VH-VL binders against o04291r164to392. Designs and how they scored, part 3

Target 1, 229 residues: o04291r164to392
Amino acid sequence: DANNPAGLLSIAEEALAEFLSKATGTAVDWVQMIGMKPGPDSIGIVAISRNCSGIAARACGLVSLEPMKVAEILKDRPSWLRDCRSVDTLSVIPAGNGGTIELIYTQMYAPTTLAAARDFWTLRYSTCLEDGSYVVCERSLTSATGGPTGPPSSNFVRAEMKPSGFLIRPCDGGGSILHIVDHVDLDAWSVPEVMRPLYESSKILAQKMTVAALRHVRQIAQETSGEVQ
Below, E stands for the ipSAE of ESMFold2; O stands for the ipSAE of OpenDDE; V2 stands for 0.75 times the mean of E and O plus 0.25 times the DockQ between their complexes.

## First folded at step 1 (VH-VL)

Design G05 (framework fv_ragifilimab; at its last look DockQ between E and O 0.03; V2 from the best seeds 0.00; counts 0 for: pae E 16.6 > 2, placed apart)
Fold by ESMFold2-Fast, scan of step 1:
Structure G05 (fold): chain C 229 residues (1-229), chain A 123 residues (1-123), chain B 113 residues (1-113)
Amino acid sequence: as target 1 above (229 residues)
Amino acid sequence: QVQLVQSGAEVKKPGASVKVSCKGSGYTFTGYYMHWVRQAPGQGLEWIGWINPNSGGTTYNQKFKDRATMTVDKSISTAYMELSRLRSDDTAVYYCARVPYSSGWYEDYFDYWGQGTLVTVSS
Amino acid sequence: DIVMTQSPDSLAVSLGERATINCKSSQSVLYSYNNKNYLAWYQQKPGQPPKLLIYWASTRESGVPDRFSGSGSGTDFTLTISSLQAEDVAVYHCQQYYSTPLTFGQGTKLEIK
């Protein structure tokens, strides 16, 4: 758990299992957004969940970078997520299986001036699987997991990140298949009623992370990497 | 009362595999992580890994990751640890051990241990 | 990996006298945010599994006699038996649970003098 560094791996592995179920499994009912069809040169697929609490989206696409490089790029969240105000790494703990656990505090910009900005206390678990796949999985630490340590945030409303992140699988012939899941609960009841649909079921908010991540790694692949094949 | 009961002693030849069982009773089996620890004759304790009986999720000590396999059978509250490609230096007493659950936390010290299973690897 | 080193390897102490066993970690096992040391002590008698004595460096497990106490912080830890009894003859092990892989000291054998 959060106050027991070795126990954090238990939380990380539970988050990983749930994340993988969301990213590649059939346990969650994902429906493709109307009008979000990939073109021949842009094979990303974006879907929104209808059977989960909060706001959830997933995306999948090919990128011309090896899994480790994709993971390194995406771990630098402020560089590609416009809504990210700040990221503070509170602790970095090596995991027994060669992975890394990070305790992270994140502040996000508010979508509207009528609602407070959101902040997150999360555990981020990065690990390399035996088949060469990389996973970067993240979830909130809540009172149920002992909670994080740190100063109280004023002017922010605590949001909860459900298991989310990136599964990066190697492709035959080079490159990677990137699977993305974003699942958050932004505490819709803390905002004025007129804003609640934006915070409890917004397709706009659901896509921000998944679309930004996929577009960013493809841009970097084209700028800094050669042909994979 | 909490009990962890392990299978009996095994004698194996180099290159063989051994599978040790650990049956939990007196508590909710799926609520607690199960660890495996070994002790070579006259030596200290060495951690192998843990399994979450609820999810089947595992974490291994890197030293054992390519040879050790931990599994559970929830229906009989039993955990298993299989070690393959045995060498003479795998001769040890193998223990299963439970970590406590306190106020919603899993803490990685061991409140209950199995009696141990001696595995002897010799030609 | 965090390496745990115990000293001495063996110790002989007379009945009723104080026994002191030391454990050093290669890096700190003190988590600064919760101010807890991720260190446990076990007692192991011949032919038996280890038995938990102390966790969080100084918290005594239920049922453990008050003559057993743990102290120390960061990298240097001590298990003390204030008045040695015959039943205390055993090997004592320290364990860190700050980081995986979980690691143990090599053990200290305690004998009657």
Scores: ipSAE 0.006, ipTM 0.455, lowest interface PAE 10.3, mean pLDDT 81
Fold by OpenDDE, look of step 10:
Structure G05 (fold): chain C 229 residues (1-229), chain A 123 residues (1-123), chain B 113 residues (1-113)
Amino acid sequence: as target 1 above (229 residues)
Amino acid sequence: QVQLVQSGAEVKKPGASVKVSCKGSGYTFTGYYMHWVRQAPGQGLEWIGWINPNSGGTTYNQKFKDRATMTVDKSISTAYMELSRLRSDDTAVYYCARVPYSSGWYEDYFDYWGQGTLVTVSS
Amino acid sequence: DIVMTQSPDSLAVSLGERATINCKSSQSVLYSYNNKNYLAWYQQKPGQPPKLLIYWASTRESGVPDRFSGSGSGTDFTLTISSLQAEDVAVYHCQQYYSTPLTFGQGTKLEIK
């Protein structure tokens, strides 16, 4: 039964495995791009998917914050994601090894008045890995994945989050290496043709979500340390 | 100042390949996308693709995906565009062009261009 | 693909008069996220590469004279030369960079009447 804690944990573990294969592996065909302005924390690689289901982007960069702090900051999507309308944590389930499973409902603003806003019904799994890294991975719960399915909303079109999240590795000397993966299917075919580029561009995803996350956490780091980026 | 200097004119027969070079100077070569654009005589501009000089990552216009190959030699700040299986309608001036930095991101308009390389394909 | 269509294909304008070139995109190139139009204009003189004039539909590139201006939003854009000068004789191109593949208009040839 995927609706019990054990079942949810299985889903979480699968999500974690798939996420890691994207974050540091080649599960997705990534094309690296340079789009960020160089700075003190200029070590940042942004990549977008060439071909996958939906659209995907990833970024890797240094952050002068501890892993748990980075995770805390990034979990608060409304604080850095412009298009995020709301995030509701519907349930919190303790998992093994200090991990936590959360059932989350996310509402997004519509990027255009010509299309319905998207929402997500997801499982988020937070855990510490053997190497000391902290991972927060998230994926949609669907009939295919198992687990509780969220109620439909007449005001939103349910989008799908593929295994996404962030991997935060502690660095020697302080700070963290942050790996971010965003992989979503926004159901581009359901929107007017003229608007589809907004829903099927990994580059746009990288700009408004993946890079935004990295910039935000770096900004917070700068404010905390008083350093100039 | 930023300069993009391209290789000289080429004359090729149908079915052959041509490789055009573009040397960047006056800026950090690996820090900016290099795009390739061509222009047939009396015609508009046509985008071929881009390459990340640092990673070697490329994106092609689907029209050229099977015939165009973009590469870079970072050691000499030079980008290359090779077009294979040439045909008469490939006759054009080929340009390399750099994109600027804008609002925290590199957008795909072109602030600097090479002088162009005429490629003539004739039997 | 986004198709860019310029109008007219060619025009002749007297010195000191206003020149107007239009560019229409088959799809909107306005990005709601940043409320910017992903549209650029270039000037190309014979034997030379294109020169960037305008980006974000209305922002002049550094060094471009004030007589050049870009306007429009969504799908309809206009390049205006308020007072045509002799050195303005060229082909002008619009380009969208909203999505790949990047596409250009067919060009507009501007001559002196």
Scores: ipSAE 0.023, ipTM 0.610, lowest interface PAE 6.2, mean pLDDT 91
Fold by ESMFold2, look of step 10:
Structure G05 (fold): chain C 229 residues (1-229), chain A 123 residues (1-123), chain B 113 residues (1-113)
Amino acid sequence: as target 1 above (229 residues)
Amino acid sequence: QVQLVQSGAEVKKPGASVKVSCKGSGYTFTGYYMHWVRQAPGQGLEWIGWINPNSGGTTYNQKFKDRATMTVDKSISTAYMELSRLRSDDTAVYYCARVPYSSGWYEDYFDYWGQGTLVTVSS
Amino acid sequence: DIVMTQSPDSLAVSLGERATINCKSSQSVLYSYNNKNYLAWYQQKPGQPPKLLIYWASTRESGVPDRFSGSGSGTDFTLTISSLQAEDVAVYHCQQYYSTPLTFGQGTKLEIK
């Protein structure tokens, strides 16, 4: 049964475990991204994948906002992801463990007219960890994972999101430590060779998505502080 | 028809363990969380935890997490709850209970209950 | 943990009269996204398991008589029996299912006066 609530929670818990191993561990062979180094002016630490399935990027940085506010901002994907065309939450399921499961359909703009735009059918799991961290993780639902089938995609290439998301840890003294992992397979084989770097480059993924998210939250934090001063 | 049939009453000494069984019938056993709830004599209801019979994943009330162990045997549609290091204040009726599922929504109120298993812990 | 507190602990009501049982949660059990209160009521007769009466604070379970109704929102909830029958003598429990641990009120014993 593809609509089994116990099966959806199993998918969510596996996605959470895999996301955490990427965010804080070595489940992906991470290489620090050139030009994004720690320092007084740095946005944070940014890494990209080497020798993994699909493409991946990771970022970690400090944000002068409370964890709940950071999660609220980042869940609103169109507000910070330039290529995001639409996000439609088709189902919201309370997990019974204090978390929530969402079934989400996302459409993206294509960066070129030479290739079809991508869409995603995903499960997003939001929960609070025992250590007080807040997690929002997400992964595609496919025939291999189980779960309900998504909307038809005749005008899109269905891309795969591997376990990805945000780990938001509260800091002593206020603010948050934000860890971001983006891990996707955009089906680069389906585009002309000249355009493939847009779909298979971990560096481009980091620039367009992972760094953009971190930069956006940090900019909102600065604007909020400036408004009160 | 949904039925939850539990094992019989047990008498135990302090420090022992007890394992209560709950056999589900009339529904797809692996499609619904199984919860355990207890009631001491003259007291209210106390939630122990749930088990996902599809994956074996569990969540425990923190009060019980170091003494309670929930498991399932899918082949006989049976859930188990074992409570170790028993004390006299563990004397209670232990219930298994199921939660409803409808239209993709998982709800943690209890529409079906087992008949209860009295566990008496006496010195 | 969300603490559920019922009042009164015990209640005696004449046959045919209205019985009112209150339940208060230490935190809101209203989920703003779906606008639902994650609260249930159970009836428990001696020697029996609890029986579901009401879920979502005000929705009667199938087969529950119309004289049972639930009301309230957020942190304050009420179970009302509009015309008490002899068979309604029981202990009544409220329960939140907003978050784990799932918690129950201490119970309210309802008797015929």
Scores: ipSAE 0.006, ipTM 0.444, lowest interface PAE 16.6, mean pLDDT 85
ESMFold2 (binder alone), look of step 10: mean pLDDT 93; pTM 0.949

Design G06 (framework fv_ragifilimab; at its last look DockQ between E and O 0.05; V2 from the best seeds 0.00; counts 0 for: pae O 11.9 > 2, placed apart)
Fold by ESMFold2, look of step 10:
Structure G06 (fold): chain C 229 residues (1-229), chain A 124 residues (1-124), chain B 113 residues (1-113)
Amino acid sequence: as target 1 above (229 residues)
Amino acid sequence: QVQLVQSGAEVKKPGASVKVSCKGSGYTFTGYYMHWVRQAPGQGLEWIGVINPYSGGTTYAQKFKDRATMTVDKSISTAYMELSRLRSDDTAVYYCAREGYYDSSGFPHAFDIWGQGTLVTVSS
Amino acid sequence: DIVMTQSPDSLAVSLGERATINCKSSQSVLYSSNNKNYLAWYQQKPGQPPKLLIYWASTRESGVPDRFSGSGSGTDFTLTISSLQAEDVAVYHCQQYYSTPLTFGQGTKLEIK
């Protein structure tokens, strides 16, 4: 049964395990991203993938917001991901311990008129870890993973999101340590060759998604700390 | 040790088909695009096409589009290229080649690993 | 299609001397957004597959001796062997991987004089 909650939880837990191995381990061969000018108050550590399937980027930084607030902000992808046209949550399934499984259809703008826009059909799993960390991980549902089929992709190229997401660890003095992993396959050979670097570069992925997300949360944190509520 | 091992030489008649295999080992097979290139005797290299071994998506050179079929069997880390309606000018060594990925810049390298080649001879 | 033209078709060079092979593309292979030339050089010895020497026009593949160097940008590229050795006798191919169909130069046969 494609709609079986137990089957979806199995996919979610595998996605969580794979995401954590990327965020906190070496499941991806990470290389520090070169070319950032040294300066005071660097936003954090950014790395890009070497020798893995697809393209991947990771960032880690400090944010003066509590974990649940960070998660709320980052789940609203249109607010920070400039190329995100829409995020539609088609199903919400409780996963125990306050955890949640969402089935999500996401549409992206194309960066130029020369390439078809991408869409994603994904499972997103949110849960708390034993140490008080909050995690939101996400991965595509395909015939290989199981689960229900998504909306038709007639005007889009269906892209793959490999286990990705954010891990948000509370700090003793308040605020959070945010780990972000983006890992995708955008089907780079399906675009005209002059556009291929936009779809196969982990450095461009880092710039457009991973770093952008961290900057967005830090900007909101600055705005929030300037107000009394 | 990263390696591409191809099937053995073939002798075919005009009008027949040939299917060349290419087995990848020592790396994540589905993480790298696979290209097919041929070289007729005494001639240069000619690109046939590329396959995404994860999705099965393909792009062919126009010259081969109606006669070549590239596929993968990811369970055994093997790519295939089938060429139909063979002619004498299809006599060539056929290579698989892996598209290299990643350095610190995050852009792909050219073809970093090649198979040993498969000689296909088409004769009456 | 981007046509890749090598010159010369063949050359003979004395041991220890400099060899120079040129490659010209019919269209630019420089992608301005990342400032990289999508141009590679391969060495091919008789009965063997090509071996990658240079990618992005000037970046040497790991394990390739430093006597091999690539230069040029846009449409005009050069492979240089600064001190020819006996094992360098081969056919050398340039290749663009900027757009499909991916295309190779006709090859340059390098011999010892």
Scores: ipSAE 0.006, ipTM 0.536, lowest interface PAE 11.8, mean pLDDT 85
Fold by OpenDDE, look of step 10:
Structure G06 (fold): chain C 229 residues (1-229), chain A 124 residues (1-124), chain B 113 residues (1-113)
Amino acid sequence: as target 1 above (229 residues)
Amino acid sequence: QVQLVQSGAEVKKPGASVKVSCKGSGYTFTGYYMHWVRQAPGQGLEWIGVINPYSGGTTYAQKFKDRATMTVDKSISTAYMELSRLRSDDTAVYYCAREGYYDSSGFPHAFDIWGQGTLVTVSS
Amino acid sequence: DIVMTQSPDSLAVSLGERATINCKSSQSVLYSSNNKNYLAWYQQKPGQPPKLLIYWASTRESGVPDRFSGSGSGTDFTLTISSLQAEDVAVYHCQQYYSTPLTFGQGTKLEIK
């Protein structure tokens, strides 16, 4: 059974481990972004990957919200990621350890009319760590990873999400430290050469997705508290 | 501050070539498409082509495909547009323009940053 | 190629009055996948490069006064200045960036009556 909970949990745990190694470790060769102003997101560290499969970006910043609230906000990608067309939760499976596994199908808008839109078939794992941190990590399910694989669509090019997600650590005095990692392979080869920078730039990924997420959650925090962040 | 600074005005004879430069600053040069647009005196805007500053890939309008050459020097964040076999109707202000994108919007975007323009006069 | 046609070519409007400029595309610039119109409006003052005013047909660029608005979908678009100011005297250009080659309208010269 492709939906075997034990098998899915194994995949989830592997995704978590790999994600954490990216979020706070050196599993990816991170280089801090220089020269791009993230606007109100200036309070944070943004880094992009070098010499990795696909493109990757990470960000770290403070958010004046509780970890669970941050997670809820960021899980709703369509609300803050304009390139996200839809997110369908196909299955929800309790992990037995307090965590939750979700099988998710995501459709993205095409960044250009000259290329097919990308979709993702992913497993998302949400769990609380021993240190009180909350983690939401996600990765594509492929023949290589195991688990159920989604049907191909003629209207979309299947992209791959490498272990990505959010690490949300509670702070003393309130709020959270948020670590975001986005790591994707958008199959840049399939697009016209002149358009490839849109698909193979970690910098663009950082700006369009990673920083956007941070900005959105900060905005919500500000609206909720009435405080300037 | 994000800006594009172009080279100075040029006066050329018919049959000659002109190469206009456009230096980007204040942003990641290789992260944005660079377009070239010209405007004849008293006329509208005409798209020449676009270059990928990262890969060097180019797309030209059919009208300019055999005469225009776009290049970049990433080391100095500079784009170049060379137009050969100049004729009088090539007299125009030539602009480089960055195709922008915004965190809250999709691609492709409109031209959010423009150079100041380079007047190219072709006269016998 | 998508042909962009503006109307009128020239327009004179009194200060404080509404200015309306139209732009038609020979084919739809609405992208069905994201339901966005790949149309932009630019303002160009004498001796200056064009300045982006509106993108996606109706979204104002940062810093653009709220008296500027864009509307329309598919093939018919309109730029509106609700209350004309002296500094609004310029040539306005519509552009499609739906497909290559990118194309512009012929421009509309807006003057004060």
Scores: ipSAE 0.000, ipTM 0.509, lowest interface PAE 11.9, mean pLDDT 91
Fold by ESMFold2-Fast, scan of step 1:
Structure G06 (fold): chain C 229 residues (1-229), chain A 124 residues (1-124), chain B 113 residues (1-113)
Amino acid sequence: as target 1 above (229 residues)
Amino acid sequence: QVQLVQSGAEVKKPGASVKVSCKGSGYTFTGYYMHWVRQAPGQGLEWIGVINPYSGGTTYAQKFKDRATMTVDKSISTAYMELSRLRSDDTAVYYCAREGYYDSSGFPHAFDIWGQGTLVTVSS
Amino acid sequence: DIVMTQSPDSLAVSLGERATINCKSSQSVLYSSNNKNYLAWYQQKPGQPPKLLIYWASTRESGVPDRFSGSGSGTDFTLTISSLQAEDVAVYHCQQYYSTPLTFGQGTKLEIK
């Protein structure tokens, strides 16, 4: 379960395996988002899942920063995700293999005053792979896994994050290839009928996260090189 | 609309240097790795190296490491490959090629856009 | 270095018939983490640069006719043209992009019989 270190490591390893399957194209059927094509100004494709619970989005791009630096930037979620209200790291646990497990509580702003805000209780696992890649993967802890119930807030609806995160591979010419997966199951039935189209597919939120992450890392890379204009 | 345009043919004497240019247009130049490949008359394709246009970082094939220099000028979206101490067996068409759009798997899918090629002739 | 070997060096096939070109790598180009083969096929017509046909051993590039297909895994790969057309006369090259230095096969010249 989620209340002891051995159980947390088991959940972390399972999340990693599922995340890698999504990130590298074998677990889920991916289709380009309607109206979206590879553009002159974008590296990679934002793809939406066809055959999973909730909606998943996947993207990738080249970034001119080393894997550890990319991971450091992306772990500071409020710095690049506009709708992220707060992130509280409740616990940090060494995984014994050089990796780190974090228990995290996140609150998201509501898109309008007519919709409830969402919150997440997650396990985030950061580790290095044998090929020098760095991975940060994250998934919700639910009552079914023995996870926490969260604060007693009447203004939030609990959302579920399926295995999601970042795979960051080093490049021979310097920099990294950044793979992003965002897989969220939002409870559409908890929102007013007129707002349900915004939540039913979750694709707007998933796309927003993948695009925001890639944009932010590239912006920081430019600032670090002194080429910001 | 995405294209790579290379400089014109060159004729050089043995011992000279040649510098080939490759101008990218219709895409974000610094977002894609640029590879250099050559093809001697009637022969197969030979990889010279790759440059990251954002960082200037390079990887060369061992055969070319001492003679080839790859650079970029980001302000004009142009990559360069200079080959020094030319020999007659360096006579070839030299291509620049963009490492393709990453697909949904996140990995490059080979060379999707190629320059038209620059013939370099090395003679007496 | 990964050595790429194509067979045959030259092939003549009648119009409308099946053409088959083989490519062998000296070591596996299968990446275990994503279960994909880093193998591409290019078509090159006289006086032109190579054109990407297939990547990841079996995925057709956008705009490439469905008569072109790629198959194989690990070290042994095949490019198939199911019904040869006159416009398919070209030299075909296989490439591994698994590790540097990136390497190509010697090329296979395809002609109408």
Scores: ipSAE 0.000, ipTM 0.420, lowest interface PAE 18.9, mean pLDDT 78
ESMFold2 (binder alone), look of step 10: mean pLDDT 93; pTM 0.957

Design G07 (framework fv_ragifilimab)
Fold by ESMFold2-Fast, scan of step 1:
Structure G07 (fold): chain C 229 residues (1-229), chain A 119 residues (1-119), chain B 113 residues (1-113)
Amino acid sequence: as target 1 above (229 residues)
Amino acid sequence: QVQLVQSGAEVKKPGASVKVSCKGSGYTFTGYYMHWVRQAPGQGLEWIGWINPNSGGTTYNQKFKDRATMTVDKSISTAYMELSRLRSDDTAVYYCAKRLIYGAYFDYWGQGTLVTVSS
Amino acid sequence: DIVMTQSPDSLAVSLGERATINCKSSQSVLYSSNNKNYLAWYQQKPGQPPKLLIYWASTRESGVPDRFSGSGSGTDFTLTISSLQAEDVAVYHCQQYYSYPYTFGQGTKLEIK
């Protein structure tokens, strides 16, 4: 199990390309969620992908914070994701191109005793794009992707995060446009057959993660500046 | 390239505390967990715990949780392991150990610090 | 806690002959999802820290001679030195890294007969 920075950067760049394809809508068909209403708690767009493995959700909205501050807030996942038990950043590696690669182990709470809790072993890549946008993208490390083997999950079912994350574009006049993609596969085969349809239909979880992230960053923006967006 | 250099041998009385240091060089100090392992004379190795140098977060072996404290000083790339309320059976060589990438098997070790606890 | 037991406590082997050291875990250290055994082997010479030889039960660390090999799965593991050389005189330790706390065997002392 030899690892190297070039190999990790290659995985990071593949994740970034696939994430951007999802975030900008170029490769995937998105179905808008029913019942989303305009209001003070509204989000720009929430959509679920119908043509993918696992479940993918995306959202977009305006935030009165600069891209790097938005990224900083969203990287603290336990602060806005209630179902997250713990997030451990086990390694932080400079990418050599100005970006940062992190190896992260995450544990989730089990919703009931009838379903095993899920955990994730991921690579998170943070970098600036040529247009001044900031990106934080994350994906699971598996035998298919290569990279280091993560912690064993004796009390958890290892879930897979497909390329997911945040694209944060600066706005002319200040603030940012935040694009969010959450794409996960909770390994439905590790759940009793009767429960599998509930886990295969993890659209609710993906939507909750996407919406929670946007709402949280807007709340922090308001608290930080004292301004209403 | 990668080096872990530990502080020198210490002699302590029962009930005292000892603080062992481990200075890392040749790698990004905050990028990789630091582990602590001890070895009593003529006995096997015993894992004490690990610290994340970036966050200061720790995980301890329950056997040592009440007495061991791991800390880091990022400005000088140095990790510390303090063991309090020393007993004679704490006499051991204390090692810092790590892997250059995430892992719980160790390809880099400090030279060891002998801590002798006697009256 | 997972208890690691090595056998024998010590052995003497003639130069050029095969040396075999065994390690048993009280619980399986095989992770079924990735089919990997969370088991490592170390070599330790007097006055020195341990040196990593083998990880994932059978993967040889870079720079370790190919006469060293690891085998086994689940609870029973073996370190083999196919043709003993003088510099192989040392204490050998196995380690599980499947679950906390990480635990080591008591060590096996290898001497030349």
Scores: ipSAE 0.012, ipTM 0.544, lowest interface PAE 8.0, mean pLDDT 82

